# Miniprotein binders against p81326: the designs that were tried, part 19

Target 1, 226 residues: p81326
Amino acid sequence: MLHFGGFIMEINHISKILEKEREEYIRNKVEEYLKQGFSKDDAVNKANQSWRTYIGHRIQDVIYNLLKKFLKDSGLKVTTDKALNNRNLPEELDKVKRLIAINYGEYLFLPDADVIVYKVENNDIKIIAIISVKNSFRERRFETTYWKLKLKESPVTSHIKVFLATPDKDNEISYKCPNGKPKKMRIILEYELDGIYFLKEDFEETEKAKHFGKIVEDIIEISKKL

## First folded at step 3 (miniprotein)

Design B7l
Fold by ESMFold2-Fast, scan of step 3:
Structure B7l (fold): chain B 226 residues (1-226), chain A 83 residues (1-83)
Amino acid sequence: as target 1 above (226 residues)
Amino acid sequence: SDLEKLAEILIKFAERLIREAEKLLEEGRPEEAIEKLKDAVRWLQLALEFARKNNLDELAERIEKLIERAKELIERAEKIKES
């Protein structure tokens, strides 16, 4: 089977699994809240709020596992900022951590990077991309843009691609206004970031805004130039 | 140059970790001091690779001396831990 065709099939399969997972999760949480003495309406409301939090973490894990699986044969490695926050890091991950650090005068801090793609050649590490995973854009809408702009300041990190991956189910950045113009947030994110990858079909595709199914081939092509 | 400024910042960050480790040793906390000193050595090793690849010989020499200092402190901390 073709690598990229297999990736697209996995995305479609996982989407169906997540739909069934949602139904079961909501059902179980409603039952849980009813047992705690909440009304039917309150139980349903709380269950839906719980799902929104759960699915955010779940989608991040799904993207991490998909990228790890499908980039492995290209010699590319995948980690997370959560993994890099462990005090007892292997030497390789410790070096990854230091190669993405951002300068604030006398201080160095890690960016908030959900998924990190890198390669290792003869013990030299090259960071290829970081991917921010957003299920919702309510309050932290420009966080990814902030980290992109900071990484651009340094010759050590300026080559690192910064991508956003999102299902955008609420059409926060994929919807067009009646005049056909994209929303301000979409315009800003697309302008500043290296790419936006949608986990949905209904959006206007551009050179930077693509279906998530294209992310693996794009990352591989970027890595060949480094 | 901008790259030289980055190496300088990494050196300053490592120096701060070394000072924090020295205070931890004074407080009788050698295990925590060793963790900070190992962290400092890793930052300095990255800075050293950068300095060498960019032919920054004066910075490379300074970094090598700081690595040596940090390693000496690790040895002292290990002896304090063992007693």
Scores: ipSAE 0.029, ipTM 0.542, lowest interface PAE 7.5, mean pLDDT 84

Design B7m
Fold by ESMFold2-Fast, scan of step 3:
Structure B7m (fold): chain B 226 residues (1-226), chain A 83 residues (1-83)
Amino acid sequence: as target 1 above (226 residues)
Amino acid sequence: SDLEKLAEILIKWAERLIREAEKLLEEGRPEEAIEKLKDAVRWLQLALEFARKNNLDELAERIEKLIERAKELIERAEKIKES
């Protein structure tokens, strides 16, 4: 018996915890910068910049742990690109690393894959999905799209689903223009990617743009077809 | 045939690592040579899986021979480390 209701409840609980963590983080960082001799305005600005970096990593870790917990009973495994950058990899992770590698002539490089979902059947590894986690879209907005297009070029990686997960707090891709059309960036990302999962309530839901609470169910269904 | 082409790319990559390892052995750097040779074996094992899944028996035999050569070079490098 699948318990997706538990997954949704845990997401809602974590959202509230992160709001509380922000207040404490900012207060502590402002005090630290003030002690270093920065003005109040500079201390606040530096604390906010520090929070933006911190929350990005924090959201990635949260998504990794949630997916690992809720996919385990379906026989699915989860890793990160950070884990794959270790020199001393277990055979299983080394194989995962090689199965997502992208060819550039004589060279092979890893995509930027924050979270990777795979399965192991009879010592054979199938990569299910790569999830890119973005807190904002300011400068590197189409990196996930670039990696999707590169993965499509190879028969080994063309089946891999590429998803974007984002709170989109600045409404960069969830905001709808006055004429009812989505923004250009939203149109391009939704067209090229296999799905966008929002960690927020207010957005235009489509077949490919969904609440993050649906990601576990979607990944399990994709896995059954492989 | 795209899997065959990809297997050839992995073979060429592994062959490059083997050549770099041979040069490292000549330079008296066996530990670095072993690291490159082990990496070459892992790429060749992936290429072997692609060859086998696509029923490319001749390519699979060629890859197995390259794996054997890389392993022989690892043994030689380990003996150099001892000396």
Scores: ipSAE 0.051, ipTM 0.595, lowest interface PAE 6.8, mean pLDDT 84

Design B7n
Fold by ESMFold2-Fast, scan of step 3:
Structure B7n (fold): chain B 226 residues (1-226), chain A 83 residues (1-83)
Amino acid sequence: as target 1 above (226 residues)
Amino acid sequence: SDLEKLAEILIKYAERLIREAEKLLEEGRPEEAIEKLKDAVRFLQLALEFARKNNLDELAERIEKLIERAKELIERAEKIKES
């Protein structure tokens, strides 16, 4: 059994930092909008909308940096779909891009792979997992599931684990049957994906739905089987 | 082109799976070897379809030989499994 006390401590510290960052961000954005001539109510509303967009990107960055730090000693590499969309890719990243791209006739598209974990063995690249990061589920509920199903269609990509990482602050997928009422979104996501990792303490844990603190151990274990 | 790069990556990956399968056969693990070889054949068939569509005759011939090699190894692994 692997023990990752340091990783868990980093997650706890980052959660506290993000909450403090939220307060400072909202305060600064409200001031900016007020200076632009918006009413107090409009400024607060716009600041909260701005935070929702900002935090989505911030959580992706945090997950990327944590995985890069804690997987490095296991010989695993981490990249992002943003890096893969750069012009003039290094050869290694160009290979990663080709191994996860999905063919639509004349076009190659990347799945919704916010964070990608791979290994290099004997100059060959093996994709271990892709992680989709979702702050909310209001608009793009099954997008990650679509990409999982597309990846399963090809023998090149069918082995790639597809994970969802989410704080799920609105309890949209935290429980399968709250008050005896099945939650379609949680049930379908858990069924179709290889795992859901929660950036929160309160959720229904299953074999596939776990605290984010388990993701490093799980990825390392998967990589040893590939 | 991007598709030519993809074909080369598929070929390289299939070659690695074939090498891994050969090692698994040496270790007395034919079931696992067959699984890897079947994946190698699928990757190579995708690369072959691309090569044929784009009239890349030399690449297609190379891929066809690798598919033949993988299938020969599957037959060998099936015989080891029976014995």
Scores: ipSAE 0.000, ipTM 0.089, lowest interface PAE 22.0, mean pLDDT 78

Design B7o
Fold by ESMFold2-Fast, scan of step 3:
Structure B7o (fold): chain B 226 residues (1-226), chain A 83 residues (1-83)
Amino acid sequence: as target 1 above (226 residues)
Amino acid sequence: SDLEKLAEILIKYAERLIREAEKLLEEGRPEEAIEKLKDAVRYLQLALEFARKNNLDELAERIEKLIERAKELIERAEKIKES
């Protein structure tokens, strides 16, 4: 109880830090672009575009660090697809890479997995979940779904849970139409994926679409069944 | 061969979406056609990445031509929508 209370408190603390970080980032980038000779309007537009790219990576890092911290006491380990693409890969991570890879005949390719949760028992590695982190749904809205469908095709990877984590600030998948119907994108993502975790408060929860604060307890529960 | 099979599956999905989009354009439904064509381009871009990484030059050329066709149809659909 105290453990999950601490997790919720850290999410709230980080949210406040990110707001201050945004203000400082935009201010600094506007000054930078003004020094380069851009107009004030262009500088502001470029700073906002820069922030969108920055915050995407920042949210992914935040989720990685939060999960690493709060899953450690449950014997669970966390890595990233970036770590798995290092040339000099440790043996444990090399095994993780092989167990999450999708078979394309003579080739194995990694899914686009921003955060990976696994456990080590008796020198065996079991992959618990992959988490795709999306700040926006402008272009690649169904890539996570594609990788989920491919993972289901192999007995090696079919047990791996595929989650989406998103602040959904533009209400792209948390929005309900006036008639109460979710948008097509939300319906498809919720149907195909194992869960969606929102880093926001204002949405209606379902069995598969939850507040991000529930992700730690859900992952721990899944790991106990494996 | 199995990577070629995956690329062919993505290409077949894209070709179906292009055919559906062409029919939607004939029916005067350009907005729906654009959505299907954008999906086709996404599938084709994934197939192209796989083809290039595996030095499947003939397949890559075929995919590039399909992407050009889909983009051409998007431009056409955007003009119909404007009118």
Scores: ipSAE 0.000, ipTM 0.087, lowest interface PAE 19.2, mean pLDDT 80

Design B7p
Fold by ESMFold2-Fast, scan of step 3:
Structure B7p (fold): chain B 226 residues (1-226), chain A 83 residues (1-83)
Amino acid sequence: as target 1 above (226 residues)
Amino acid sequence: SDLEKLAEILIKYAERLIREAEKLLEEGRPEEAIEKLKDAVRWLQFALEFARKNNLDELAERIEKLIERAKELIERAEKIKES
């Protein structure tokens, strides 16, 4: 029996650490831009833009490390598409790479899979899920759904769950019908994907749209059925 | 079947890598050819395991011959590299 309360507490703890990192990052970047001759207002604006880029990568790394830690006791393994692009892969990761490859006629390409969850049983590898991490939806809005639809075309990859994880700070997909008007992006993402996991408290919860604290439990249940 | 169609796609991908490697050898680029041929062998080994697991004997035999051809080309490329 696993205790998922510890996972939720760790998410809250990391949130506080990221808040402190933000303050230090902004201070350092403001000082850097001021030394370059920018005005105080311009330095602050540039520092905030720089942070938005930085935090996107940081959230991806945080999610990878959290999933690796909390899935380990369930016999599940976690890797990244960045790791799979290494030229000299261990045999196990080489097999993972081949099992998520998507066919384009005579060509094979990897999906954009920020985090990949798999299991090894009796020398057989089963891919459980891929997770796309998005800090913003201004660009490449439906890229995750494209990969989901492509994976469904092959009997080798059709079982793979495709999840999206996002803090969605701009409330771009947090609600289906804010102010009575349907939000096309939220509706399409929820319909096509296997789940959306929010790194925030304020959002419209459905069977597929949940707090990130539920992701470990969901992945473990999926893995038991494979 | 869908599984046989997938095996055919993997074979065609490996065949393309082998053709590109042969072109690289003609251009005097054996190290790049060896990298493509090793990649082709890895894809063919994956396809072979799949074909055998699903009792696709004719496809398995075809894949085995392609692996043999790719390995012979690697040996040829290594000799060119040494010269």
Scores: ipSAE 0.010, ipTM 0.456, lowest interface PAE 9.9, mean pLDDT 85

Design B7q
Fold by ESMFold2-Fast, scan of step 3:
Structure B7q (fold): chain B 226 residues (1-226), chain A 83 residues (1-83)
Amino acid sequence: as target 1 above (226 residues)
Amino acid sequence: SDLEKLAEILIKYAERLIREAEKLLEEGRPEEAIEKLKDAVRWLQYALEFARKNNLDELAERIEKLIERAKELIERAEKIKES
């Protein structure tokens, strides 16, 4: 039996915590910068810049830990691109790195794979999915689609599912125009990627754009077909 | 749905951003123009790396000329902003 109910409950709890954490973080950082002699406008700007950096790391860590916890009993393993960049990799992680690396002649690069899900069967490693975590779309709108298209070009990596996970707090890709049409960025991301998982409740769900609570079930079902 | 499709999408998007920036400059809005132009340069740099690694010389040259134009417009916008 899978802990899907517990997973959904934990996601809902964390979402509320992160929202309150933002309010406290911004208040404290504004006070800190005002004490340092910055103007109110500069203090607010600096606090918001600090929050964008902080929350990016925070959300990525949360997603990694949740997936590691809830996929473990299904025989699935989870790692990160940061772990794969370490020198002196264990043999298993070195194999994972080789199976997702993209060849550019003399060079190998990892895709934008904040979280990587794989399984080990009969001494073989099979990569199931990579998850790109985005808390903001301002600067790096189509980077994940580039990596999806690169992975698709090789028989070694073409089966790997590429997912985007995002709170999309600013409604950059969950917003609809008054005529009901999604924005260009949403249309392209949903078309090219294997799925988008929102860490928010208020959006129109589709076959490929889902609440983050469904990701564990989806990954397990994909793994059974490999 | 292949690499060429993505490169072409990035180029077309960057071209649109450059056109919008030119219009913003005519309207006396250099800060917004600079933001769009910097965005265009970033997307073009992604496409350029792809073109160079795959020896697509004609595509690389097209992208390089667009980057040069965007940078020239940024310099113009920065001078307008100062004024």
Scores: ipSAE 0.000, ipTM 0.101, lowest interface PAE 19.5, mean pLDDT 78

Design B7r
Fold by ESMFold2-Fast, scan of step 3:
Structure B7r (fold): chain B 226 residues (1-226), chain A 83 residues (1-83)
Amino acid sequence: as target 1 above (226 residues)
Amino acid sequence: SDLEKLAEILIKYAERLIREAEKLLEEGRPEEAIEKLKDAVRWLQIALEWARKNNLDELAERIEKLIERAKELIERAEKIKES
């Protein structure tokens, strides 16, 4: 378990770094807004809103770098939707883009694929998984489920696993039925997606809802069956 | 069955976006209303494709009427914005 133990240690270390980063970020942004003449309450509210945007991008970058590091030795490659939208695309990434694109008549669109895991064997590319990273569930919460259902419609893309990765700090999908009240968002996401991976300790674990520390092992296992 | 359930979820979400957009128009905020209405049309078009593919004619008719309503509101919002 040395291989996966290292990954779990890195995740725990990153979680602690992100909490310290939050405290410093909020402090600095509050000071900045106070200097601009905002009230203390307004400065705090603006700082918290700024953090929500910042942490979303930060978590995507962290997940990308961790997966790239820990999947490399298993012959797996990792890319991002940002890389695939580059104007001067390498041949390998152009093939990845075409293998995940969904056809809408005259148009091809990429799914909500923040992080993409694939493998290359003798110039043959196989897409293993698409990971959607969500820090917030306020807007377009079922966008990932829409893309999962569209991918299932084509023989080219139907094998691709669609995962959600989230810290879920507001406990929006951490439990199926807290206090006897069913959470539609958690229930639907777990039902439709191939997995939900939490970047936190406190959540209801199921066959499809797991700690993020399990994602490397799961992806490697899926890859071996393809 | 599962696609029908997801289409219903998208329809309810789009209906909420349309209601929020109507309120924004009453408050004199046409640009924000247009953004919500365009999102509603996007989700409804997705739901419509699923309904048509699964031969759910009654559901498709309901979705088409909602798309028409959202587009009419976009046209009204664009006129308000110009004024």
Scores: ipSAE 0.000, ipTM 0.098, lowest interface PAE 20.8, mean pLDDT 79

Design B7s
Fold by ESMFold2-Fast, scan of step 3:
Structure B7s (fold): chain B 226 residues (1-226), chain A 83 residues (1-83)
Amino acid sequence: as target 1 above (226 residues)
Amino acid sequence: SDLEKLAEILIKYAERLIREAEKLLEEGRPEEAIEKLKDAVRWLQLALELARKNNLDELAERIEKLIERAKELIERAEKIKES
């Protein structure tokens, strides 16, 4: 436990809460599926799949609230793709949406931008970073890299840092093969993205792949250079 | 600069959306026209910010006039829709 960083203490506290929440959620969902007539094995599989969906949204909310709290004193603002997916947006959020949106003819699509960090100076908006939150890589594994490459091609969006935040509990991108080689997906994600932040202890840290506890400091440093 | 070129591209795209909306109004499709005009306004607002940041006063004035035109067309389309 680190005793000099409030952000690290909050992460550790929330991790313990989420672990207890998982156990209770799985027990309740297994019981629910058994009552519906599913087999024990099927009920467990369905409960685990349900948890993966649930925890994905839960971790997004946690990361949003942590970043909002700890970036506030640095003059940085935080929003979500959920906030931007509103028909009647306030002017500030509409500008954020337009500054990150990718144009496909008459259509605009938001990148995989679960959490968005920006600053406002003299009514001018500068997008600092987009954070994609992934609890699982079973589907849509390269979606974040696709959005990064699209953003990189526009002078308006090319400065925006694209980060991945993940607990990676299934060891999908933190695992190494017995020969020490990272999986193809890890190699591609680390190469294309500006950083990967792990919500876990057991991984090999690199220049781009770091513990989540470093994200606030990194974002603040990036914002000072813009 | 590249940002000035981008602002001009965004203006041309918004002008296209306004023309498409005018055609939709002529065809009696005001709801679709309103959606295109709202999109045009949003692109023009981004272009206006880019123009102002780069002190492109003539471009900013042109964008402001296009925003006014698009808003006037939205008001007209709303009246057509209600009739």
Scores: ipSAE 0.000, ipTM 0.253, lowest interface PAE 15.4, mean pLDDT 81

Design B7t
Fold by ESMFold2-Fast, scan of step 3:
Structure B7t (fold): chain B 226 residues (1-226), chain A 83 residues (1-83)
Amino acid sequence: as target 1 above (226 residues)
Amino acid sequence: SDLEKLAEILIKYAERLIREAEKLLEEGRPEEAIEKLKDAVRWLQLALEYARLNNLDELAERIEKLIERAKELIERAEKIKES
């Protein structure tokens, strides 16, 4: 039986590292832009924009490494869509790529699958889950639901769980309106997806919207049923 | 092509499901065998679509034969289940 306390402890440790990393990143970028002749206000604005881009990739990497570490002993493997877009894929990853692909007539395309969890049993590959990592939503708010609906259309991919992982720092989907109703985007995402995992403490959990610390045990449970 | 590679993967997996179903039938587990065979048929039907889209006539014929075999095994399993 797996002990999940270590996973939660490591998430807390990484959160502290990321906050310190942000302070250092912003400081260095402000200095860099000031040296280039930008005003103080422009330098700060550019540094904050640069951080928003950087942290998106950083959170994805963190989630990948955490899941790889904590799922390994359960016989589960983790990869990324970035890895699958590499030339000269190993046979195993080439099969993973083909088994998550969505059919558009004569073409196959990958879904928005930042992190992919799969298992290998008896030389067969079974895809367990794909995780879409969103630092912010903007105009891309329903992309994950589109991919979920497309995956449901094929017997090859219909079993694949589709999760969203997000810090939701702007409270775009973790906030309730004053009348207690969730925002439309939250309602739609929670309805269509198999789960939402928040990288924050201050929100009300539901059956499908949970703290990120629960993702490892949920994935392991799902994998046992396949 | 991507569809050709996917068809080959689906055929290999279906062949394994058929072999596993045959073993389940030998063990007197027809209900489990039927579930494996239904999955094999679904994967083979998709593989057949991909083979036809790429004009892979020999592969399509091989897939059609595997579908026929899987359906024959389902019929046998249903008769075992009834007995």
Scores: ipSAE 0.011, ipTM 0.468, lowest interface PAE 9.4, mean pLDDT 84

Design B7u
Fold by ESMFold2-Fast, scan of step 3:
Formats: sequence, C-alpha cells, structure tokens
Structure B7u (fold): chain B 226 residues (1-226), chain A 83 residues (1-83)
Amino acid sequence: as target 1 above (226 residues)
Amino acid sequence: SDLERLAEILIRYAERLIREAEKLLEEGRPEEAIEKLKDAVRWLQLALEFARKNNLDELAERIEKLIERAKELIERAEKIKES
C-alpha cells in the first residue's frame, strides 16, 4: 500500500480530535467571559481569540510529532527551535543549531524555525527544511519571508527549504480577493517561500501551495537531492 | 566568502569562550571552564568541517590549533578539578 496513506489517515484522525477539543474549549471560555460580565457576542469573540492562541501551540506540536513519525523510516530526523534553545544541548543538536544560525555582525541568531528537518550522513549534518507554523497572520505576516531572505544570503544556509504550514482558518492567504486576484500577502509569501502547506481543504492549489498531506513526500524527495 | 565569514565568526565566538574559560580557571572554577571549552570545541569542529570541505587549508590549520589549545585547557581543568 501507499506509504503516505497512513499519514493522511492520521491527519484526519487528529483533525477530529482537535474539533472536539475546540468545542469544549470555546464552551468553557464563553461561560468564563459571561461570568466576567461580557456580552454574549463579546464573550464568543474573546473565546475564539483565546482558542487561536491555544491551537497555534497545539498545531506546532502536532506537526512536529507527525513529521517525526512519518520521516523516521526515510532516515530523516526532526527537531524544534524549543529543543535548540536548551542550555544542555547534545552535540548533534548543537551542530544543527549552528548550521541554521543567521549572522548579524558579532551575533548569531536562530530563524523562527518551529520545526527543523535534517539528516546525518557519516557524522555530517545536512539541514533539509525548516517549517514555520502560523495559525494567524495579524501581526507577523512576513516574518517567515524575512528568515527565508536572510538564509538565502549565506552559502551555508541558502540550500535550506523554508516552508509555511497553516490552517488559515480566517482565509487570510488561502482565498482570492473579490476582484479575482490573490491577496498581496499570499502573492509575497508564495513568491519568496519554497512552499506553503495548508491544513484545510478549500483553497486554490498551485505548484508551491499544497495540502499539508503532501509535505512528507516533498521533504523525502528534497532530501534525496542533497 | 560568506562561508569564510561564518567560519571567522565561529572562531571569534570560540576564542571568547576560551578567554572566559581561562578566567574561570584563574578563579578556581574548573567545572564551568570545562563546559565553556567543550562548547568552544564544538563550534571550532563545525568551522573545521566547513573549511576542509571548501579546501580552505590556511583557515583549517588555524582552527586545528585553536582546538588543540582548547583541549589542552580541558586537560588542565580536569587536573585542577581532581586536586
């Protein structure tokens, strides 16, 4: 059978769990805000905003665990920026950290790399991709593109693929404007990034903007060329 | 060029860690010195891999000497710790 069939089934199963989790979370938060004296409409709006923050962290963890599980048999390893910011870092992760660091004169900083995919061959580390996970685009619209452009400036990091993964539930980049043109943010993100993976069904698919279910296959293909 | 600049930055950070470790040894803090020296060696080994892959022989020799210096300091720190 298809290697990626299990991945798609796992995404569907997790989606159902997250929807039940959302219903309970919203219900509880609405009740909480109503007790604080907010109107019903304000309570609903605040509960939805609270959920967006909560689910952002949750989706990042889900993506990490899914990629770790489904890339393991292909000889690929997965880590997170949280792991790389640990003070007591294993040598392998210390090398990963240094291979994705961006130079600012005397200083080196990590990009906003929520999930990092790499491989180890003969004690040599090759970074395959970094994945930025965004639940919303209100304030940090071009953060991922900034990091992509910085990584392109160095021969050490220019080969690293930069992907965006997002449910885009507010249709900020997944739908066309009323005049039939893509939104400016969608045009810029798709142009500058190596790919956008949507955790939703309804959007205009392109060569670079795809369903999240394709990410494992794409990463494996990229790794074979490095 | 950009690769050489990255290697130079890694070298400068490692040199800073080595200087900090030397001060820690003077202050009688060998365990902390060892941790900084281990970090310096990790950065220098990464820089050395880059230099060797790109046939930057002069830079590789410079990095190898710094690794040797850091390892000598680790041995000194281990002896101080044992005493």
Scores: ipSAE 0.000, ipTM 0.186, lowest interface PAE 16.2, mean pLDDT 80

Design B7v
Fold by ESMFold2-Fast, scan of step 3:
Structure B7v (fold): chain B 226 residues (1-226), chain A 83 residues (1-83)
Amino acid sequence: as target 1 above (226 residues)
Amino acid sequence: SDLEKLAEILIKYAERLIREAEKLLEEGRPEEAIEELKEAVRWLQLALEFARKNNLDELAERIEKLIERAKELIERAEKIKES
């Protein structure tokens, strides 16, 4: 469809913008660290580490804005866990917060849900999907699976789809093994999650592991079944 | 039903918030007590919606009484805050 084609084109445009932002960010950070007395190699390494943190938040914001724009016409709404952590919430967002909360005995906590998709019908809120945005898996490799398994335990949240969205530029979970076998991390994430959406072209595609360009149509189809 | 179980979980959490608010009032911390009680009312209102949708009249009555209790405590906390 033309609408989904526009989504894919906007993803490609943003990818080019992010690459130019990376070059400028790295250049500026390298100069900053060099002025602090670091060696060139150390400055480059520190700049790359800084970029990994920066880009994580940047990609999350990009995905939030893209989904908000392209799901609006389908009557779907988008929010973030950052928005839900505000003390004074509008009634609608307060209900969203309550409907994604995970039970730990007497306690209720929000999952790390970078982007949340929901719908409102007849003053009733249905949570469609939670999207975890990851640009790196070093220390947090199974964080998304933990939240999926916890959400699955509750009748309130067991219907909520949990997706991972990632550029996976380091090929941490999209690596193609010579024997055709995916990495352990990819196998586990694909098994436990409802889907993985890659913001890259080169990976082993499956029914659950798809190009990010398909996420809008998938979410719309899921919402129709609720 | 699944929604009944959710309502019970939300009730239990709200009851804990009400107990914590009562302790905060005893400690002379009415502003924090009000925040916890407002949170409890929000959880209970959601639970009430689920109870009503499932025609759970006894559960709905129990939730309504808890909301009334929490609101009474908010009024008491507001008076303490003024002093």
Scores: ipSAE 0.015, ipTM 0.536, lowest interface PAE 8.2, mean pLDDT 83

Design B7w
Fold by ESMFold2-Fast, scan of step 3:
Structure B7w (fold): chain B 226 residues (1-226), chain A 83 residues (1-83)
Amino acid sequence: as target 1 above (226 residues)
Amino acid sequence: SDLEKLAEILIKYAERLIREAEKLLEEGRPEEAIEKLKLAVRWLQLALEFARKNNLDELAERIEKLIERAKELIERAEKIKES
């Protein structure tokens, strides 16, 4: 049930299920901080901050595991930026790392690629997509856009699709203004990125802005053209 | 209520893929149809496991028939691909 439950969370009721998980997490963290001698207000603030870090990793793990399960039969492989930063990197992952790295003169840096989808054929590696996972847009709202623009500059990386996956609980990019116009951030992200996949039910769907469940078939279709 | 909503969404995803695959077969594109049908089977298998674990016998039977239909379409598509 554990693995099956994780898939249900992101397909149907991710926002509601994560909210229930949040309530339990916050209660436990508030009690923990109170035991450490923090005031009630400080304990609540610290618990909320701890939740933001926790949920980011939780959503990333769910996305990684879902994609790994559904893409395996299509000959596609999935990894993470955390795996690429391991000290003892396997040869295959070292090649993946080299194919997504961006040149800054004498320095080479990885984009913020939370989840990476790639293909292996005859020891040749082709990067299909990079997925950036964002729980909120309070800070670094255009970071994913910056990396997309940098990847686009090189013939080695220009084919790589850059996707954003987000529950957007604060309605920062799924909400319309009263006149029906999307917010500036939504317009820019949708224009520059290859797709936005929402881990929620209520948002304005477009050719690029879709329910997260559609990411599997989209990645498979892209891989056929590479 | 929530159980029925979860099953409905998974079935809805699979039915959409089966309809798209049927259209692709009519257009002479069996390889693309096969990939959509295989994805439909995966969604249906998740729905079936959910239905069985929650003792939704009538729903499980309906899902099993959809899986059978999708697999029959895969076999048909593979024969078309070979010709």
Scores: ipSAE 0.000, ipTM 0.259, lowest interface PAE 12.6, mean pLDDT 77

